# Designs tried in a protein design chat: VH-VL binders against b7kms5. Part 134

Target 1, 80 residues: b7kms5
Amino acid sequence: DTFETVRNTIRIESEVDESLRQLCHEERITKETWLEAAYLYLCEKPEELAQVIQLAQERLSQRKAIADYKRAKTMQERFL

## First folded at step 8 (VH-VL)

Design fx2 (framework fv_miptenalimab)
Fold by ESMFold2-Fast, scan of step 8:
Structure fx2 (fold): chain C 80 residues (1-80), chain A 128 residues (1-128), chain B 107 residues (1-107)
Amino acid sequence: as target 1 above (80 residues)
Amino acid sequence: QVTLVESGGGVVQPGRSLRLSCAFSGFSLSTSGVGVGWIRQAPGKGLEWVALIYWDDDKEYNPALKSRFTISRDNSKNTLYLQMNSLRAEDTAVYFCAHRTYKISFGSGKYSVYFDYWGQGTTVTVSS
Amino acid sequence: DIQMTQSPSFLSASVGDRVSITCRASQGISSYLAWYQQKPGKAPKLLIYAASTLQSGVPDRFSGSGSGTDFTLTISSLQPEDFATYYCQQLNSYPLTFGQGTKLEIK
């Protein structure tokens, strides 16, 4: 056996998951191997890696904004 | 430029076999993510999907036709084939080959799939 | 199998008219829908994919809308070259299926 693996549980947006699933089907690869290849490739390209990190920070910020909005709305419905 | 040219059609009696060819240029069926398919159209009727072959030789068939039709390719000749067996009057149609591709939109990340280039078709008439 | 139903099957219109053709899927197909134009004796030509994305080289008077089960192809100002048969296709699942077609004829 040449590889030791770990099982990770991650939650991603449904639209992104759908797109990635279709890409993997078209190219006959798996989500696992795509993730590994993408990360390894970007580690060899510092400029592109920095851009990806910025996009990730933006997406995380958007998720937090949505979560905060939903929480505020729920509290308002309870205390109105 | 992508081009596809069908050939091999003609008049054939019921129960016989016929092999259609589609000579293509401007792309390779060895290119990852590419597929080529057959779509047919009976006289005065609409379009009916027949079969599709992917770059890795994976195949999809219309279940109604799978037992009688076989899709194959020869990458060295840039040619797609459709082997049609046990032909019936209902198989009378113009047979088109078409290039199938997918796209993932840059901003949205949205997956899309479609047939972007089609040949002009070859006519198969099954009659006694 | 996913059944695709177009409405109307036949449409008579004049140059300059706004025309709309609808396509309904028997189950949800998200936006995995394409529209094709076919002229007599010719192969179909891709007009729109992903329900609303115009193929390069297609005039902007053509537009598509909808998602899920209900879709519309609109021609904002009909031109002489637009008289043809139009087909929708779902690419959500196998077998791939087309609508029965809508024949657009000059009035």
Scores: ipSAE 0.392, ipTM 0.848, lowest interface PAE 3.1, mean pLDDT 92

Design fx20 (framework fv_miptenalimab)
Fold by ESMFold2-Fast, scan of step 8:
Structure fx20 (fold): chain C 80 residues (1-80), chain A 128 residues (1-128), chain B 107 residues (1-107)
Amino acid sequence: as target 1 above (80 residues)
Amino acid sequence: QVTLVESGGGVVQPGRSLRLSCAFSGFSLSTSGVGVGWIRQAPGKGLEWVALIYWDDDKRYNPALKSRFTISRDNSKNTLYLQMNSLRAEDTAVYFCAHRTYTISFGLGKYSRYFDYWGQGTTVTVSS
Amino acid sequence: DIQMTQSPSFLSASVGDRVSITCRASQGISSYLAWYQQKPGKAPKLLIYAASTLQSGVPDRFSGSGSGTDFTLTISSLQPEDFATYYCQQLNEYPLTFGQGTKLEIK
């Protein structure tokens, strides 16, 4: 291995992680190399890249909505 | 279309060896994620998994059969083999070969594995 | 080893009936459960995988449900060609194991 690498930590949904872990096991690859390959492949496919970005934006919006709801509910429960 | 055809079965005496073959088409065992295995069925009985081989040559065996049976393949001939040694009366069965794969669904990110295509089977009878 | 137990072992029914077959695993297997149909003298045919996903080409009168340890195969309106033996299989861990089978016979 001659590549310089960086270490980072990411948090993803447990169901997605489980599915990705199984894919990596079936294909004898790692999450690290899958992520690198996926990004490099999508960089060559601008229309597919746009679709992935749209999905990412949707998922981010859902996480924000859940966080906002949780905060609002906690504040209300304090006064019930 | 995917097809698997078993051969090599027959009548054999206890203690002897026999090699089964499974000729397949419509897929390659060089394709990542693919496996092919053997499942057997004794007359009037249920299904029993024997062995499985993956595209990377990873092999898995039923622990009850591992000491006597060996799974192998020849990718150039699209053929799977099962070498059966020290055969016993209880090895009398129809031996099926089957294609094993996996699927990942979007949305839920759901992973699944299964045997989707099966051969017609070849009969092995171990008798004196 | 994970033991797979099917219930009932024998089932008598008539064309048009709704029938259900149950499969129980001795340990949790998530949804790594497949159902197969086998007719006399023939190879098994995949009906359902991932406990509830219908294989392409299989009639929609077949359905599967369950997760963990308890699973059910349902045929909503039995047809003449459905009289066969049905097997469940867990693919969660090695060794792979099958249920003992359920023979569906004409009444």
Scores: ipSAE 0.258, ipTM 0.817, lowest interface PAE 3.9, mean pLDDT 91

Design fx3 (framework fv_miptenalimab)
Fold by ESMFold2-Fast, scan of step 8:
Structure fx3 (fold): chain C 80 residues (1-80), chain A 128 residues (1-128), chain B 107 residues (1-107)
Amino acid sequence: as target 1 above (80 residues)
Amino acid sequence: QVTLVESGGGVVQPGRSLRLSCAFSGFSLSTSGVGVGWIRQAPGKGLEWVALIYWDDDKRYNPALKSRFTISRDNSKNTLYLQMNSLRAEDTAVYFCAHRTYKISFGSGKYSVYFDYWGQGTTVTVSS
Amino acid sequence: DIQMTQSPSFLSASVGDRVSITCRASQGISSYLAWYQQKPGKAPKLLIYAASTLQSGVPDRFSGSGSGTDFTLTISSLQPEDFATYYCQQLNSDSLTFGQGTKLEIK
C-alpha cells in the first residue's frame, strides 16, 4: 500500500538548496527521498550521525548569531 | 587511470552515414551521476558539443545536430557510439569522446560539473 | 543556446608574462564554467572547473575568477609549455557551448 506522508516546510540556505537540487537532478531522485534516505542511513552510523549533529549545532548557532547581529544593527540605525 | 579511445573515423562522401565508437576503461557508464559525450572540432576551428548520454540512458543533443546524429552505448562492452547520418562537408572534424562527471565540494557543499578525461579523437572527413 | 565569447581571439606574450583571457556568457551561468587547454594535435585538458577550482595536477600559476556572465583565466608567470589554445565552456544548460578559443603564442 501507499505510505502515509507528511508535508513539511523547511527553510535552508540558498547555496545549500541549489547544491541539493543539482544533486537530485544528477541522480534522478527527489529532495524528499534524499532527506529520508540520508536520515535513515545516518541512523545506522552512530559516529557519522554524531558528526552531522555537531555540524547542525554549529550551523544553528551561526544562524542565531547572524540574526542577533542584524537585529542589533537595525536597532542601532533606528535609535542612533 | 581513465582512458577513452575513439575509432571509426575516415573519409566519407556527402550524404553517407558513419558510426564512431569510443572504448573506455577506468569507469562504468552504469555508475550513477556519470555521463559520456561527443565533442567535435573542425579544422582550424573551436570546440563544438555534439551529444551526451547519462548513466540512466538519458540523452542530450546539440539542437543543430539532433535530427542527424544519435548517441548510444553498450555498457557490457564499455563502449559509446555516435551514429552520424546524412553527412555534410561541415561535419568534417576531429570527434572526441569525453567523460562527464559532477562533484560536491567538501566543506562548501558547492556543486560542480565538468569534462575531466578526453580521448585523442578520431578524424572524419566528408568530401566528394 | 547560451553564447560564449572569448577575448582576445589571439594573444602574443613572452615567457614570464602575466596573461589574462576573458570569457563572456550571453546570459547568467552562475559559476558553471570550465577552462580547457589544447595543444596542437592533442585533446583538450581540463584546467579549471566551477569558474575558479583548479583541477588536480594543474600548476598553481593558473587561476580562474568570475561568476554570472564575466569570467577570467589568468596565468601568473607564463611558461614555455603554456603556449596553446584555451577554451571556456558553460555547463549551466542542457545545451552545452564553448567559446571560440584564444590562441596564445610566443612573441
Scores: ipSAE 0.351, ipTM 0.829, lowest interface PAE 3.3, mean pLDDT 91

Design fx4 (framework fv_miptenalimab)
Fold by ESMFold2-Fast, scan of step 8:
Structure fx4 (fold): chain C 80 residues (1-80), chain A 128 residues (1-128), chain B 107 residues (1-107)
Amino acid sequence: as target 1 above (80 residues)
Amino acid sequence: QVTLVESGGGVVQPGRSLRLSCAFSGFSLSTSGVGVGWIRQAPGKGLEWVALIYWDDDKRYNPALKSRFTISRDNSKNTLYLQMNSLRAEDTAVYFCAHRTYKISFGSGKYSVYFDYWGQGTTVTVSS
Amino acid sequence: DIQMTQSPSFLSASVGDRVSITCRASQGISSYLAWYQQKPGKAPKLLIYAASTLQSGVPDRFSGSGSGTDFTLTISSLQPEDFATYYCQQLNSEPLTFGQGTKLEIK
């Protein structure tokens, strides 16, 4: 028996993905094990976890702003 | 501070072997993500990469040199080696050792890799 | 192998001049490009990495730009200590390769 795993598909910024792939190559680890280790580490560090959540909230806000801009532009073009 | 000092160069006849050494300080080749390599420069010519060794003993070579040159290290002595076999006149060059590092930029997450510290070089002359 | 071609191979300039050196890769290398300065009898010194990031301690008159295949190193106002040979290097794939060098000489 080995560990039970689940498969997830996620969409992240291209530059971040490239950087993470290079980090995994340099350190001889996998993207999966890095993600697991990062989450487990942060669960033991409330102050650091709070910082990561704040960054995630900011990035989400930025993505929503971009989506809103694109939507507004499309509506304008349809009625021009 | 990081320093690298090459030694072992000299005049050698074609077909013979020579081993170069690079004594380093200020970092450990056991440190995850670190690599050290050899770059050479023929008189009046440009730079040519020779070989690179990583912290996990993974070794990479210029394909043109792989059959004749071997990179190795001794972590207890903080020393890098280049074993050069079947030397040819075209191997005449200054041989530099250089520290290779990578960096992930804060905020952007951008990956970068470069050679940041170099030794002064040791001269190898292959002639009769 | 990725070939790196620098232009020009030789450049004559005066103190205070703005100069640019270009480097072209035979294949796309993203931003995995470094620039080095080498003075006679000395080892190369890292100036710029990731195409445009200045190494700590390097004067801000040096700048790098470009991505993909075409890259430029610019010195905004030449100083006497800048007369040297400059090399670009791609670190995208093995074998690691350098440009042939650009020798910057005083007029």
Scores: ipSAE 0.295, ipTM 0.823, lowest interface PAE 3.7, mean pLDDT 91

Design fx5 (framework fv_miptenalimab)
Fold by ESMFold2-Fast, scan of step 8:
Structure fx5 (fold): chain C 80 residues (1-80), chain A 128 residues (1-128), chain B 107 residues (1-107)
Amino acid sequence: as target 1 above (80 residues)
Amino acid sequence: QVTLVESGGGVVQPGRSLRLSCAFSGFSLSTSGVGVGWIRQAPGKGLEWVALIYWDDDKRYNPALKSRFTISRDNSKNTLYLQMNSLRAEDTAVYFCAHRTYKISFGSGKYSVYFDYWGQGTTVTVSS
Amino acid sequence: DIQMTQSPSFLSASVGDRVSITCRASQGISSYLAWYQQKPGKAPKLLIYAASTLQSGVPDRFSGSGSGTDFTLTISSLQPEDFATYYCQQLNDYPLTFGQGTKLEIK
């Protein structure tokens, strides 16, 4: 009757989440179906997929830099 | 080129009903993301939102008016309706219909929503 | 309901003046705010949306700023055709609400 699904937990930038939530509300779709459709569409567009992967790599690098900074700041505060 | 033209206004006695129409062109209410609404303005006063209908027939109402007013549409005629029941003197106003849309900005990805095109309005006067 | 309060309700100014009108929301509405101009006997006209984005065809002497609860509409150099009533509207939550209006009149 229904398709088999898995539950995922993700954390994304608040500004991006707000925009995506509003888009989904306007178009009467869910974040889940938008993600599925976006991935499937990009799988048929190699040039576009490559650009998305590059942007994802850049965003991941930025998150890592921020996490490293927070760890360093915490250690400094502990030891003074 | 988007146009909206209201009609159906007039003088009515308190307690009666009236149906307003808004004929539109330049867009379809079957287009995803689109809505059309009613906004009214009493003589010498400000703007008050009445109701909004979306492309998927989802309807939103001013809670103060929801029990007496019903918004509907006929996509085959590109026409929006407002059914007003149990009219009161305080319903005296010019009734505007307006096109509602949203935009995701290129580059920033920011969401925005607004009423960009309005009809000229139709006047409803509720008096004895 | 989110209450929108405009200040001032009446503003007298001369051609060439710089004027600003303020709109305050009773709770945070991010940037979901639009400004409209209404001339006597006419329908409102969209000037600005998303608090600061100028609608196509609107003169660049109009600008908007603000976010959260405090917003400002500025006209850098008044022209004769700018004497009108201005309304702000929040589109963050239902019911949609408008400010009471600011009537800009010639001094």
Scores: ipSAE 0.432, ipTM 0.851, lowest interface PAE 2.7, mean pLDDT 92

Design fx6 (framework fv_miptenalimab)
Fold by ESMFold2-Fast, scan of step 8:
Structure fx6 (fold): chain C 80 residues (1-80), chain A 128 residues (1-128), chain B 107 residues (1-107)
Amino acid sequence: as target 1 above (80 residues)
Amino acid sequence: QVTLVESGGGVVQPGRSLRLSCAFSGFSLSTSGVGVGWIRQAPGKGLEWVALIYWDDDKRYNPALKSRFTISRDNSKNTLYLQMNSLRAEDTAVYFCAHRTYKISFGSGKYSVYFDYWGQGTTVTVSS
Amino acid sequence: DIQMTQSPSFLSASVGDRVSITCRASQGISSYLAWYQQKPGKAPKLLIYAASTLQSGVPDRFSGSGSGTDFTLTISSLQPEDFATYYCQQLNEYPLTFGQGTKLEIK
């Protein structure tokens, strides 16, 4: 075995997971190797990497905004 | 050409406040992945990190200074600020502003972070 | 806080000498270490980042090595413009910390 590995547990949107599963089925690869390859490829493409990071930041902001909204709504419901 | 120019330093009495500015040109303070901050150096002494502010407004402080110093920026003026309150003799130093960025190495995917550009510094002297 | 200790604090050398400055972290910092050069009255200048990567425009007589807790900055053939104070910095965790500095002076 030429590779040392670590186990990662990641949670992604179910629709994204389904799409990735289909890609992996079509290409006879695994999610693990696709993720590794995607990251390594983007590290070779600074402009594309920047776009991916921007999308990731936007997605993270959306998750934070949703969490903040749910907290605010819960507080307000106590006074309705 | 990237330039950082500090201003606002001077002689102040203990207990007073002072605000330092750093004008950036050649890049935007709102650039994703970028942070900018302050590093100080007392006369004849070494470098001491003061504070950093990231492009998303996340702030980090030297715990020894957090209660008295506030870092902020104005993207429309491309300017970084350091608000210093309750100044003490031990705050006497040259204050440098610096640009912090990261890099992902080609071929290896390795993450690296460093301060690549520094201003000339502005001197703050706290004395009665 | 991670304490950075440089050795020596003071170093006398001659032009053409090979000199080495060491930096030790009180905790593991992987390769998140930078080296800076500072001349009197001037701002620090980045020489090396990621422990061993030379910054663009820095002469190749400068090199860095090490990982974890022990790091070395080497100047293979000292030039007159190299007499300055050198600082290491860890960027592994906050608060960011610098070594106390090594003053390299002419012998």
Scores: ipSAE 0.011, ipTM 0.642, lowest interface PAE 12.5, mean pLDDT 89

Design fx7 (framework fv_miptenalimab)
Fold by ESMFold2-Fast, scan of step 8:
Order: structure tokens, then sequence, then C-alpha cells
Structure fx7 (fold): chain C 80 residues (1-80), chain A 128 residues (1-128), chain B 107 residues (1-107)
């Protein structure tokens, strides 16, 4: 073992996952090592890290909006 | 600027073996993400993928041909090979080598892959 | 294996015509589709990749559209040098497969 590791589970958008899988296949790396490298690289680039955080916040807001919509639609169909 | 030149084709009897070569320039097969493949075309017919080799020596084959054909490379000579064994009349075709590129589109993040540079082809005729 | 079917197999047209060639995949390939042009005795030339992205150096009269299983290559105003055979290819799954080809001939 070169590094002590921990197991994580994450769920990402299907099209993003597909593109990332293809990149990993082309470059012969794993999603785990890509994630580690991307985070470490961005930690050296504060301006870029800030932009990534902003995009992450936007994507999280979109997921919440979609979840809220689905809940509202279910209540409308079931209770109204 | 990228060039690929196939050679080694000719007329051979059924059951014999033949090795094709593809000399390339303008890129290195040692460069991460690079792949080169073989595509063939029988007279008057369409295109058929034969095999693909990646920069890390990972090899992919058309399952119909895997048992008889072997793709390999020699980085010191910038040359790709296709070893064809147990040749049959249906292997008669022009054999092209082609450079495979992949791209992640800026902005969209979408993946794409395609064959962008092709050699002129070398003709293999399996005569009965 | 994913089968690629082109229609028509033969097309007769005149210079200046707008022509379209279709390509259908037997299962979903998203946008992993390329179009190639081949002239007699020559190697194929890449025209379009990712279903709709024009390769550098290819005239803008060529365009591609579609996703999933149905794809179209369009030439908006046919030129004399466009009379050739056109092939679609899926790059979604191995084995990589091509359509049977569409031969575009002068009327």
Amino acid sequence: as target 1 above (80 residues)
Amino acid sequence: QVTLVESGGGVVQPGRSLRLSCAFSGFSLSTSGVGVGWIRQAPGKGLEWVALIYWDDDKRYNPALKSRFTISRDNSKNTLYLQMNSLRAEDTAVYFCAHRTYKISFGSGKYSVYFDYWGQGTTVTVSS
Amino acid sequence: DIQMTQSPSFLSASVGDRVSITCRASQGIRSYLAWYQQKPGKAPKLLIYAASTLQSGVPDRFSGSGSGTDFTLTISSLQPEDFATYYCQQLNSEPLTFGQGTKLEIK
C-alpha cells in the first residue's frame, strides 16, 4: 500500500459520470485518483478553487430545486 | 502534419500469414491518450474495424478477428503492426491504419472520440 | 454488436441540391457518432464527430444532427467534389461499427 485510504460513496449526474469514465479510460487512471489529483491541484489555485466551489453550489441548488419540484408534484397528484 | 503509411500487403494463399506495417509521424504512441487502429475494406464493401492499440499497450479487437489477428507496436521505430494468421478469402481487403483522438469539449465537458488521420491503405488479396 | 444502418444506400443529386443521409443505430449510442467521406481509391476523411461537431477544415455546408439512435448528415448545397461515399460510425461500444455506406452520385 502506498497510501492509507478510506472508502467513500458518491452519486453524480449520469452524463458527467460517463464523460469522467471515458476520460479515466483514455488516460488509464481511476475516478479515485482523478478526484484526489483534481482536489490537490485546485488547492494550489485559489481563484480556480473559488470558481469550482461556485459551480458546485449552483449544481447543488439545481438538485434541491428538482427534488422540491418532485415532492410538490407528488403532493398535487396524491393529496390535491 | 500527422502521417500514416501502410505497407506489407500483397497476394497470399489461404491459410498463410502476413504482417502489415504502419509507419507514422507527427505523434507518439507513448503520449497519454493516443491510440492507433486498423480498419479494413473489402472490394466494393464498407468499412470494418479490425483492432486498436493504446499508448499503454492496451489492445482491443473485433471479436470476429481476435483469434487470428494480433496488433502490436514498436515505439523505437514509430511503427504499428498487424499480424494476420490463417488468412481466408474473406480477409481480402484494403487495410488502413488510423489515428484515434479523444477530446473533452471546453465548457460542456462532453467526451468525444474519432479517427482523424488515415493512411492510404495497403491491399491484401487472399487468392484461392 | 451495434448495427448501423444508413439510408439511402444510393442517392442521385445535382450540384446545388440540399441532400440528407440518415444513420440509425440498433441501440442508443448517445452522441458517439462520426461521419466520414470516401472518394474512390482514397482513405476515408473525417467530416463530423460527436454527431454534430464539424472537423477543422471541413466546409460549413456539411452539418450533422441527432442523438441516441437517429442521426442525419446534411449537405446544404452540393458541390462537384462532394460526390463520394459517406459512412457513419458509432464509437460508443466495441466492436466499433460502421454503416454500410451511402453512395452519392451525380444525376
Scores: ipSAE 0.266, ipTM 0.815, lowest interface PAE 4.0, mean pLDDT 91

Design fx8 (framework fv_miptenalimab)
Fold by ESMFold2-Fast, scan of step 8:
Structure fx8 (fold): chain C 80 residues (1-80), chain A 128 residues (1-128), chain B 107 residues (1-107)
Amino acid sequence: as target 1 above (80 residues)
Amino acid sequence: QVTLVESGGGVVQPGRSLRLSCAFSGFSLSTSGVGVGWIRQAPGKGLEWVALIYWDDDKEYNPALKSRFTISRDNSKNTLYLQMNSLRAEDTAVYFCAHRTYKISFGSGKYSVYFDYWGQGTTVTVSS
Amino acid sequence: DIQMTQSPSFLSASVGDRVSITCRASQGIRSYLAWYQQKPGKAPKLLIYAASTLQSGVPDRFSGSGSGTDFTLTISSLQPEDFATYYCQQLNSYPLTFGQGTKLEIK
């Protein structure tokens, strides 16, 4: 028997994807197994998990700021 | 710390075979992510990549040389080999072995790959 | 194969000069470019990897820039020990390829 799996579609920065793809090639693993292993490893290390969550929150805030800027610029072009 | 020393070069006649060795220390070719390669340089000319072997025995070759050259290793002896067959005058060069590694930059996550340590080279002269 | 072309092939300069060597790839290689220095009778020495990252132990007068197809190696103030041949290398695709070299000589 094989493990039950789910298919997910995710959008990440191209530079990050490039780096992860190269790491997987160097180590002869897949993105799927890397993600699973990284999450499982961090679940055993709550202090490190907290640091990863903090970085994720920062990156999400940056993406939101960019989206807000683009939206505001579009509105200005429409009404000014 | 990391050292590579090539040997086995010499004068050989066209059409013959020669095996080069590279004895290394300070790293293991069984360590994941590590590779070792051969780069050659003809007299007065530039650098030409020959072949690369990875820690899992995966191999990459310069297509121009793949039919005549074979890269291999012996992890128990920390030694890399280059078997050169059907030698031609154009194969006359200094042959270097070099340590190949990759790095993921802290903070940026950026991937990079490079040859960081090189041996002194061994000279192969193909002439009658 | 990705062709790497260096300019100039020969460069004459004086101690204290700022010099730049360029390297052009025939197709995009992102930042997978390394610069090496080679002195007569010696093995090449890694100076810069990832186009702009200085290797540990290399003097900070050396710097690299560029991405994609156009790259530059700069030496801000030439020292006597810098007169050597410099090579760029792309590590984006197999076969790995080097530029033809730039020989830096005393003027």
Scores: ipSAE 0.416, ipTM 0.855, lowest interface PAE 2.6, mean pLDDT 92

Design fx9 (framework fv_miptenalimab)
Fold by ESMFold2-Fast, scan of step 8:
Structure fx9 (fold): chain C 80 residues (1-80), chain A 128 residues (1-128), chain B 107 residues (1-107)
Amino acid sequence: as target 1 above (80 residues)
Amino acid sequence: QVTLVESGGGVVQPGRSLRLSCAFSGFSLSTRGVGVGWIRQAPGKGLEWVALIYWDDDKEYNPALKSRFTISRDNSKNTLYLQMNSLRAEDTAVYFCAHRTYKISFGSGKYSVYFDYWGQGTTVTVSS
Amino acid sequence: DIQMTQSPSFLSASVGDRVSITCRASQGISSYLAWYQQKPGKAPKLLIYAASTLQSGVPDRFSGSGSGTDFTLTISSLQPEDFATYYCQQLNSYPLTFGQGTKLEIK
């Protein structure tokens, strides 16, 4: 009868967060319930879930490349 | 597909009240994410936003007008209203109603919001 | 309140000309900007939203650009039906505000 919940903290790209925040405001839902619904919906659709996982892998690779670039630049500006 | 038609304008003396109506079709104000607003334009002047009402009855007002103007709707009649109280000469304008919608762009995921359909307007003249 | 300033307030041009109108916000509005066209005695018509997205049914000679505080509406080859008043609007925050308008007249 009750929903047991866990608190977690995630970091996402600011433009994505802005868009999701606006969607939640327009539809009068929360980011928490949207995330739960999206995951549950995708679990019923294996082909779509696979496409989402592929996109996530691509975005993770791109984020790492950007982070590596920024780290290298910061080190050169501060120490070299 | 979407149409909006304003009515209720006319000549009214300062200090009195007037109610404008906007009959709409082609959408429902019960649809999540939809809003309808009022924008006015004084003779020879630019556009000024008046008020907006959302599908869940949440309301936003121009702070300069909030104390005198009330936006409301009747979903059973597909009609939007603007109740204008304590009218002043500065309220003389053409009053338009407009459909407000949002979009999340496919591919980019970007949020956008805009007024896509407008009525022809109804003229309110506040004169002694 | 966010103030929207258009430049110029008046523009005279000939059919076939390329014309640009600018709009400046007093603070950052991301891409929450729309452009409207208004002909005498008529309601405004949406041309562009999200600063650069052309509304369906609007001729492709219209284009928009910019983000943050500085925005431009461009008409690549002016047609007779384009002589009108153009308004920008920010939809970033309440109250919603419009620019003062740019009247485009035939030369």
Scores: ipSAE 0.246, ipTM 0.810, lowest interface PAE 4.1, mean pLDDT 91

Design gx0 (framework fv_miptenalimab)
Fold by ESMFold2-Fast, scan of step 8:
Structure gx0 (fold): chain C 80 residues (1-80), chain A 124 residues (1-124), chain B 107 residues (1-107)
Amino acid sequence: as target 1 above (80 residues)
Amino acid sequence: QVTLVESGGGVVQPGRSLRLSCAFSGFSLSTRGVSVGWIRQAPGKGLEWVAHIDYDDDKRYSPSLKSRFTISRDNSKNTLYLQMNSLRAEDTAVYFCARTSFYDSSGLKYFDLWGQGTTVTVSS
Amino acid sequence: DIQMTQSPSFLSASVGDRVSITCQASQGIRSYLAWYQQKPGKAPKLLIYAASTLQSGVPDRFSGSGSGTDFTLTISSLQPEDFATYYCQQLYSYPWTFGQGTKLEIK
């Protein structure tokens, strides 16, 4: 049948994007279908899902730290 | 100049609770980007990460310990706490508090400053 | 969880020797690895972060290399104060995990 869809805009690390683009090209799939398939597969694999969540938590922490650093540096330069 | 001093360790029976403290001097736990946490080391064994807490109260735990251990801080006292409940023999270890440095541009949080550790012995 | 395995677990060497300790991750961790030194009865000290960057104040005889799954800590011209236990740590994913340690003893 037809799928009801939404358009999402997400920003990911450029190295990850390049790797994913290469994978999608080689396997003849799209980023959107890879994302859907990955999520659906992981929902059926709770042990693997837990590992992915743990990786996501560290990546979120890293991004927060980078954003905090950049903001602090910008504040210093702005008032210097 | 910067110091981390642990306290609260001791001998305790299985099933009991214990609260560890870590007093910080030379930096504020409320400072943006500061994270502090606990790492333990069983006698003759290696290092095991327990938990950490960020300046914004974001808490992370070792999955095996999260149901029994609670990390917290009191910014007015510049003190970090670890509440340990339902203690087991395998919790016997030296507990170190440590700060993670985030001003490294990579955003990775390395344990750049450590306290001396406080010993917890769980035995019946 | 990501398992970190160090080799050797025990190493005997003499002052002036070049020694290398390896650390292997059970999966790729990029360059998200740190090395720590721990002397008996004391807390660990950060030596190297991001696999190869020397921490401020650490002597330049210490160096780190590697990426992905295989990492090496090298000490050129070993000094008496370098006899300690060394640990690697991955920061790629929670929970953060350490290697079992390598004890470096004098011959």
Scores: ipSAE 0.421, ipTM 0.867, lowest interface PAE 2.5, mean pLDDT 89

